# VH-VL binders against Cell division protein ZapD (zapD): the designs that were tried, part 8

Target 1, 262 residues: Cell division protein ZapD (zapD), of Nitrosomonas europaea (q82wr3)
Amino acid sequence: MLYSSNAILLTVICYELPLSERIRMLLRLEDLFDKIDFFSARDTSFEHHAVLVALFEILDVTSRSDLKSDLLQELDKQRTMLEGLRSNPEVSEKALDHILQDIRAAFRGLLDIPGRIGGHLRDDEWLMSVKQRMSIPGAACEFDLPAYHYWLNLAPEIRREDLKDWITPFTPIRSGINIVLNMLRNSGKNCCYTAVQGLFQQAGSEHQAHLLRLHISSEFPCVPEISANKYALNIRFVPWRSDHKTEVYEEDIPFELTFCSL

## First folded at step 1 (VH-VL)

Design s7 (framework fv_sotevtamab)
Fold by ESMFold2-Fast, scan of step 1:
Structure s7 (fold): chain C 262 residues (1-262), chain A 120 residues (1-120), chain B 112 residues (1-112)
Amino acid sequence: as target 1 above (262 residues)
Amino acid sequence: QVQLVQSGAEVKKPGATVKISCKVSGYTFTDYYMHWVQQAPGKGLEWMGRIDPSDSYTKYDPKFQGRVTITADTSTDTAYMELSSLRSEDTAVYYCARDEYGDFWYFDLWGQGTLVTVSS
Amino acid sequence: DIVMTQSPDSLAVSLGERATINCKSSQSVLYSSNNKNYLAWYQQKPGQPPKLLIYWASTRESGVPDRFSGSGSGTDFTLTISSLQAEDVAVYYCQQYFSTPTFGQGTKLEQL
């Protein structure tokens, strides 16, 4: 009952704070792939334009990253750890084999990517010309990109065929990211706390977390401002419509916090 | 061309051992798992086991464990399935089938099948 | 073991008409973490090995005609042939790969 004073108010909001550059990149890529899935299933030229915007952002995010190697290393690490559970009679063999199968599938798919991530798009001269113009504010109108304007006026089914060809080669990357992030999100213990008069501090705690997850009821019209380092965690709840950073939501606020690590 | 070619039909007496081969061509043998599937005449398909040719790691269905041995020879790109202590109910067509990701998967390429007849 | 049950055991359909084959698993083959159904469909003609048609319940294998489609989720799956051709006369099998692979008993599709 800590999170709701009214039966109609049932919303719990999750806030995620990545504590490493690596996890921040994975969360950003997850968001971009989610947008691609959402918009590619729809019919309008505006929605298919949004897919290309997201695809081009993926190219930019991955351009100098060692994402393929990072995912391969993390998947292999997790596979080794999970294989160690086969001798434990309390662990479901079917569930274990299932997740190990997903890991191996993603791992082999990643190995099969020739060269750099998104090479199939980078080798497409027309797409790269579209990407270049879209990167210039106000320079992607119909008179700036007549061939792209033609593509946007094609039937939705034809555009979807092209989108599918451009998206499908990213499937192993999407799968690898999903596996890693799901393992990360499920790694920690959920703990209940109370921020006294909008403030919570935990000093001298040495945590090896890669991701912090905070759950709070929407009945409290405030947002958490989280400051964390290796030694200290500070959470400050501020009114969501506050015009001053010094304002604190002056009530005792129950919330849940999970420290997640790989 | 990518294909799996199996050895020819075998006729065996009860208690004998049969060893059938599956030769790979058109792809890298060590990149795919190789599975063996039994199909009794006029009946459905039953998974027997699989091997990872890159390290010879095997898994078997408990029904065949102890009687079936799956091996791989990377010098000849050939997988083998050996079934011992043959019984009349082992009369079946045996297929090799490849899998890209290993463990439990779907099979995108199949051998032509090898008929093994066990008669007394 | 997950038991796969197909229905009907046999089906006769006229050329150009729709054929529908059902497959039911004794347990869910949907993995919640990746939202994928670990289910495949195969076609087997007399004297030939099984041929993969569909995987992940609805993804068509390369080279398979678009008249073949798969649908369903969890425990209930369907293979549909939108317009039967003479070459489609065969036995069809569903397979789960959520755990140790198991196959349905097969559905014999005949031309009416």
Scores: ipSAE 0.000, ipTM 0.382, lowest interface PAE 18.6, mean pLDDT 84

Design s8 (framework fv_sotevtamab)
Fold by ESMFold2-Fast, scan of step 1:
Structure s8 (fold): chain C 262 residues (1-262), chain A 120 residues (1-120), chain B 112 residues (1-112)
Amino acid sequence: as target 1 above (262 residues)
Amino acid sequence: QVQLVQSGAEVKKPGATVKISCKVSGYTLTELSMHWVQQAPGKGLEWMGRFDPEDGETKYDPKFQGRVTITADTSTDTAYMELSSLRSEDTAVYYCARSYDDLGYWFDPWGQGTLVTVSS
Amino acid sequence: DIVMTQSPDSLAVSLGERATINCKSSQSVLYSSNNKNYLAWYQQKPGQPPKLLIYWASTRESGVPDRFSGSGSGTDFTLTISSLQAEDVAVYYCQQYYSYPTFGQGTKLEQL
């Protein structure tokens, strides 16, 4: 396998393209939960405001899907497949047991959730009124939301306790998403390619991939524009500050591509 | 041979707190979740909550949230259920029951039951 | 919450005859992805805790006599005792575990 000659650089950028709406939703939720974890641990009112924005976005994303059923199905499928690996001498039994325990905990927690995801927030009249007003451009100033302004001026410790109460019920969802996405990301093998003069095309390749992952060195000041359908995979590397639709980064670019599937 | 042995009957006044124990034998408390189920006269069976020994996480039915506390002492293989602010309607037999397996919210075995009487 | 409703509230059956108890859930307890029904049946005799009979709607627990069988899918389930014996006189409960556990109100089975 060929690796970039620029291995001296410590930064490699990963670009992920979901090939199904299901995976796209899971990636969006992962990003939102990552932001929640990051900002909820901090102290400022601005950072705690960011947590609520992310929580409200989770409510919007999950209102359109049967996420609980999808995660339960995938976790059960993965558990069955992993149990089949117990007799494989090349698989660590300790690592396998750990993953199976994580799947068990997530599956059990998901079964505990009555009704739809985020029901504890959706039943909170005050939070829903805050969410409604925050959806109006320019209508989230102090005078628009006096009770929310009061909450933002409470001590950080008090705000963190409230955030914990609002976040904790999502733990099984967060765990389930992490398990599924980790399995997906680890399902494929890296292949090394070169985009000749910024262009790469793979015609007639049939894959059952649910996620494409592309790794490129940060030394190349360009971004991939990926187009995939049942007939072709086309990747165009364009300057990261491109002001023309047809502008291509006109150099040969080494990159890695992984086709991931569940 | 798995056995769940509960503490004896209790008589309490309204507003009091009751704490019931469930001692396990034939397996360790750290293996499977322990659940608590209320059976009031004429009302049937109602799930109250569970304790998962792997992470120490508890889960409660909303009807009991705020009044019930489920705990466990793994050193003595004993699970506990504490119910506060007792009312006459809390007069019931309380059961501890083990998850069937590590993915299951159906139950086997069950404890013998503990009668709690709340007098007016 | 998923509400479980049993019918009838009580029934009397002669020894050796077939007994059937019905259970209806307010929403489906069939998980379409694994094709499993998250439903169990219990037997309770006076002064005793419930005893597991059936899980996954139709799987008989070890040690339970083969005269007991479970059937149904989605929202409608049946427990059948093919030939009633005296020791089968008890209250029977269905339970869903698709969400937080909820039980039916119980069906009292008596001998005619």
Scores: ipSAE 0.000, ipTM 0.424, lowest interface PAE 16.3, mean pLDDT 84

## First folded at step 4 (VH-VL)

Design a11 (framework fv_spartalizumab)
Fold by ESMFold2-Fast, scan of step 4:
Structure a11 (fold): chain C 262 residues (1-262), chain A 121 residues (1-121), chain B 113 residues (1-113)
Amino acid sequence: as target 1 above (262 residues)
Amino acid sequence: EVQLVQSGAEVKKPGESLRISCKGSGYSFTDYWMHWVRQATGQGLEWMGNIYPGDSDTNFDEKFKNRVTITADKSTSTAYMELSSLRSEDTAVYYCARDSEWLLTGYFDYWGQGTTVTVSS
Amino acid sequence: EIVLTQSPATLSLSPGERATLSCKSSQSLLYSSNNKNYLTWYQQKPGQAPRLLIYWASTRESGVPSRFSGSGSGTDFTFTISSLEAEDAATYYCQQYYSSPFTFGQGTKVEIK
């Protein structure tokens, strides 16, 4: 039987629901930067192509937002809050100093960015031509992009040098996002609940949450469908594979819920 | 009471090196950027560079980058500026100045008294 | 680099008179995202270090007399002393902290007749 494999596969799954467009954007950018780091360290042309796809998505995600301004404002706000903790005897001064140094470095780096985010890529005529062709369904083949095809056939070390040049200017942005999201994720307290027959409802929320985090054991083959507004929080657990969308998972399900705010 | 106290006047010959100190007191030395600014006789103020003593991060104006070194000693709350390959054009009053906040904002709320440096043949 | 141009070079006035000093930037010092102007004014008396008077173009530093004020936005900034006192004889410098390297104007010397 498969009991040993099932025991190895059991884990706790975290679901994150952003409650604002701002946080949704930061989570998407985090994911894109994580993919860039993963694929840029590898050797195949397919993996380096995935890096460029992610870089172009970052350009699209940031094109309509003043992300630099948003991060600067949030980092300054967090610095002020953290400095207020120096008088608290229960707070580690060394840990506080480390995060304050990280905030300062990120803030400085953001201030030093000239112009708009990704300007170094937007000013690259060749990269923008590649991006344009990749946006056309079925048109990003070797005969459509001969110069790009040439680049993909260069040695991995040469491609990584180019990738480093394209990625490195985003370092202050990535650092700022990581700091803000880490503080957000650590801002709330875990509370334990039970969804009775797959359903959980809490009326009248006092939280000004920007992010909900839900933890559930993988032993329950279901996913949470979360609906939240200023009046109510509704969670319904549905089988992860269901041929009927309104079906609930008909068991009492223990889970953890954290309300996170900046 | 915040104070920045600089080392005394120096007289140097072209080609020599200069080392000036700036001791901070009355505040958390490691939490504020320290800047170095110079002023030649009858001329304006010229920013040279800065250091964050908490982690020794430094920035420099390009014209000084290959000649200037800025360091800080946390145990004595003292910042140092070294300028090598001195020229007669380096004759100036050299100031240290504290940034107003632990974040680099660029306005300087406290200044040292200045160190007069004369470079002559 | 950002260039700051101050005018006039010298201003000679009597006690009680109003002094108006100009500082013009080669590019905008207004950061649209926080709506702040990255400009500071310093006073330097003969033989002394500069003293901070105004930051963020119009915010007066603690302990600075109310007769000193700053105004302006973008590329054009003004520093005003509403009623000159003998102790105000000094050179006044504007500084930008919008972009590294930090740069200063050439200074305006205020003389009391």
Scores: ipSAE 0.000, ipTM 0.401, lowest interface PAE 13.4, mean pLDDT 84

Design a12 (framework fv_spartalizumab)
Fold by ESMFold2-Fast, scan of step 4:
Structure a12 (fold): chain C 262 residues (1-262), chain A 121 residues (1-121), chain B 113 residues (1-113)
Amino acid sequence: as target 1 above (262 residues)
Amino acid sequence: EVQLVQSGAEVKKPGESLRISCKGSGYSFTDYWMHWVRQATGQGLEWMGNIYPGDSDTNFDEKFKNRVTITADKSTSTAYMELSSLRSEDTAVYYCARDYEWLLTGYFDYWGQGTTVTVSS
Amino acid sequence: EIVLTQSPATLSLSPGERATLSCKSSQSLLYSSNNKNYLTWYQQKPGQAPRLLIYWASTRESGVPSRFSGSGSGTDFTFTISSLEAEDAATYYCQQYYSSPFTFGQGTKVEIK
């Protein structure tokens, strides 16, 4: 076919398994902020609707969290550790100064947040009415939310100004999450393994990881099913479109595994 | 031992500009925010703005934003506050103050001795 | 802008008496996520710069005598000197750091008879 290609595109796919609720929340928030950045830069009403959906999900994810306190404590903990490395002659002072400046900037922004995370949205009666209605399947139709329908029909430049006002107050939260997750992802040693006939087991070893990261080539049409406790790690690679729940991808699969901790 | 030393008293006329210095010693100057706070005679304290000397990042109270400039010289461990278009209402004692932690807490453990500024015709 | 109102304006007491100073905020200074109140107390003697006494509404700064204490939460805060000494004659200011711009109360002057 004229539009068909014989090119095979191979990539490395990363699978991340959070081992704590704290890290799971940070990963969820990272994903939501990434979606906000992507859709807010575009100009259709559908894309700007997606931004509001993501903003409302951030409010839900953070409603019972101590996120500001958690980020402040983690950044201070990391600062203390990094300051302790200044006396080590094998550690670059320039590299330490760079990360310490990033931590300081994020901490500065977090301390400046008054009240609740997303308080500017939570105090907006109109936005909260839109949020409530969006939680009901099919209820975001024109006749259900006439004022929202009006907003969606404004010029995209006007909608983007409103989105900017709603998004900008989250910038310190976004920065803090990015720093913490980057430190977490870079904390572990990458190790190469082979799953024999789709199975891998590592037993008899306790670990204190907060995040597991698994890298596998897209040439293997399978997904990892990971079972972990403090004494054992079991990975089953199963075909991504399996006809049976117990089916294993019956090939030797090379993959990389990193145990990450803060 | 942390110490902040400010420049001496100033007498200015309305419409002139003011420049006050604050020299820090006994700590890592570039690691702490420096704030500027003023106090009119017999009145309360008023926060004007701050600077992080490590990257020259600044924040200001909107009341002063178009008239105040805060700078820092890392080589001399000295912060500066300039206030332009002086009015009689700018008559006050001006203080520099160090933020409690390097992480911008917004409250202040060490203060300069103060600089008395009189703006009169 | 958060407004802090202090009362009384002046308090005249004898040595050994208890001084109780009030600071009221126009909005809550309690951050629900960390359960901390973003309020400080400073002492200022004539001709001197302010001195930090209390932060986080109730935490005493290092070197501050135990007779000084802070209490309260949300919008209503109290600063107490349990037994006044002659050296305590000063003006006391509360300050909030919940949001920028950082703001101070108008001060309470404590005079010793």
Scores: ipSAE 0.000, ipTM 0.397, lowest interface PAE 16.4, mean pLDDT 84

Design a13 (framework fv_spartalizumab)
Fold by ESMFold2-Fast, scan of step 4:
Structure a13 (fold): chain C 262 residues (1-262), chain A 122 residues (1-122), chain B 113 residues (1-113)
Amino acid sequence: as target 1 above (262 residues)
Amino acid sequence: EVQLVQSGAEVKKPGESLRISCKGSGYSFTDYWMHWVRQATGQGLEWMGNIYPGDSDTNFDEKFKNRVTITADKSTSTAYMELSSLRSEDTAVYYCARDYSEWLLTGYFDYWGQGTTVTVSS
Amino acid sequence: EIVLTQSPATLSLSPGERATLSCKSSQSLLYSSNNKNYLTWYQQKPGQAPRLLIYWASTRESGVPSRFSGSGSGTDFTFTISSLEAEDAATYYCQQYYSSPFTFGQGTKVEIK
């Protein structure tokens, strides 16, 4: 028997605040690749359109930074540090070997990318024309893009074949991002705190973090508003549905906070 | 066609050093881990160590750590294994073997060299 | 160090018979995160290098005849030749790649009568 989708299950919700543009970009790319994986496996024209929207956004995000060099530098740094742990009896040799081989595979794959990230799409004149038209508000109608409309009406198997060709060259980028973000998320010490009457304030410096992670039970119907700079951290828990900017969730709220760095 | 070609048979005296070569062809030499495995009389197969030629990273079985050196020359697509302070117990056939996957250390081997017979006796 | 114990030491069988070889590990070779068993089987004929037959405990290498198969999980593994042929006379080794150092069993010698 099926269960109602409205069944309430208490869980822990993780909120992530990137403290640098670098990490913000990696989190955005992770989300885009997750959407590509989900929609490319489907068969409707709407779902395949969503894949192309995400691919075009990846092109825009990656055009503004040296992502390949950034990932290569970070993966090499992490590999060196992890190899230093081989003789530590508290470290699982099996887990270490898995991580090191994933790093090596991603590093090599990144080195093998000829030219700029997404060059295979940027050199496709038809795809670039589709991207340009889709970027104009209200211009993505059937009569505006007849060749694209034709493509959307092809059999799902044909579209998936094309999508696979367009997506596969990004595999080393996706792998590199996943490895770096996983290491970042696991880099910090988890600490337990209580927001008194929905408010938490900490003065002074923590270590120079690149990512803040906040865990709170879903039993508390509120969301954290986080304000952080090098001098102070302020967290304000507000009801998840609130019409007033200054409204605070007026209960003592236990939560966990992790400062993550690479 | 992937091939691993090893240097010829060696006869050594106790206390001497051994150097065996393994030349890879038919694939990207720097993209695969190269392992060394020996088969001594009555011992079965014994893994000695490996090298990733792309960055010269190496791993060894602790039994051999103070006696074995593994190197690779990218320009000739050749891996080398050196074993010092030879004993009669080092009499064995020595194999090089390519790791199964590109870039990844899987730890199992698809292509093997023909083997180099080493006899250590006085 | 992970120790692999193979049995029997020698099997003497006639063509057409089924050969069943055992490999037991001193610790589990099943990695819980990916649900895979880190075990291989090799065939070695006298004077030749070993040949990869099975990896991930049950996956047959390309070009290997279908009569060869592997099964098992955790600490107990089996290698089967469903119908022996004269060319199958060889020593068969199991090997683990769960952790370094990579280790082999002592081998099972299959002889054809």
Scores: ipSAE 0.000, ipTM 0.408, lowest interface PAE 14.0, mean pLDDT 85

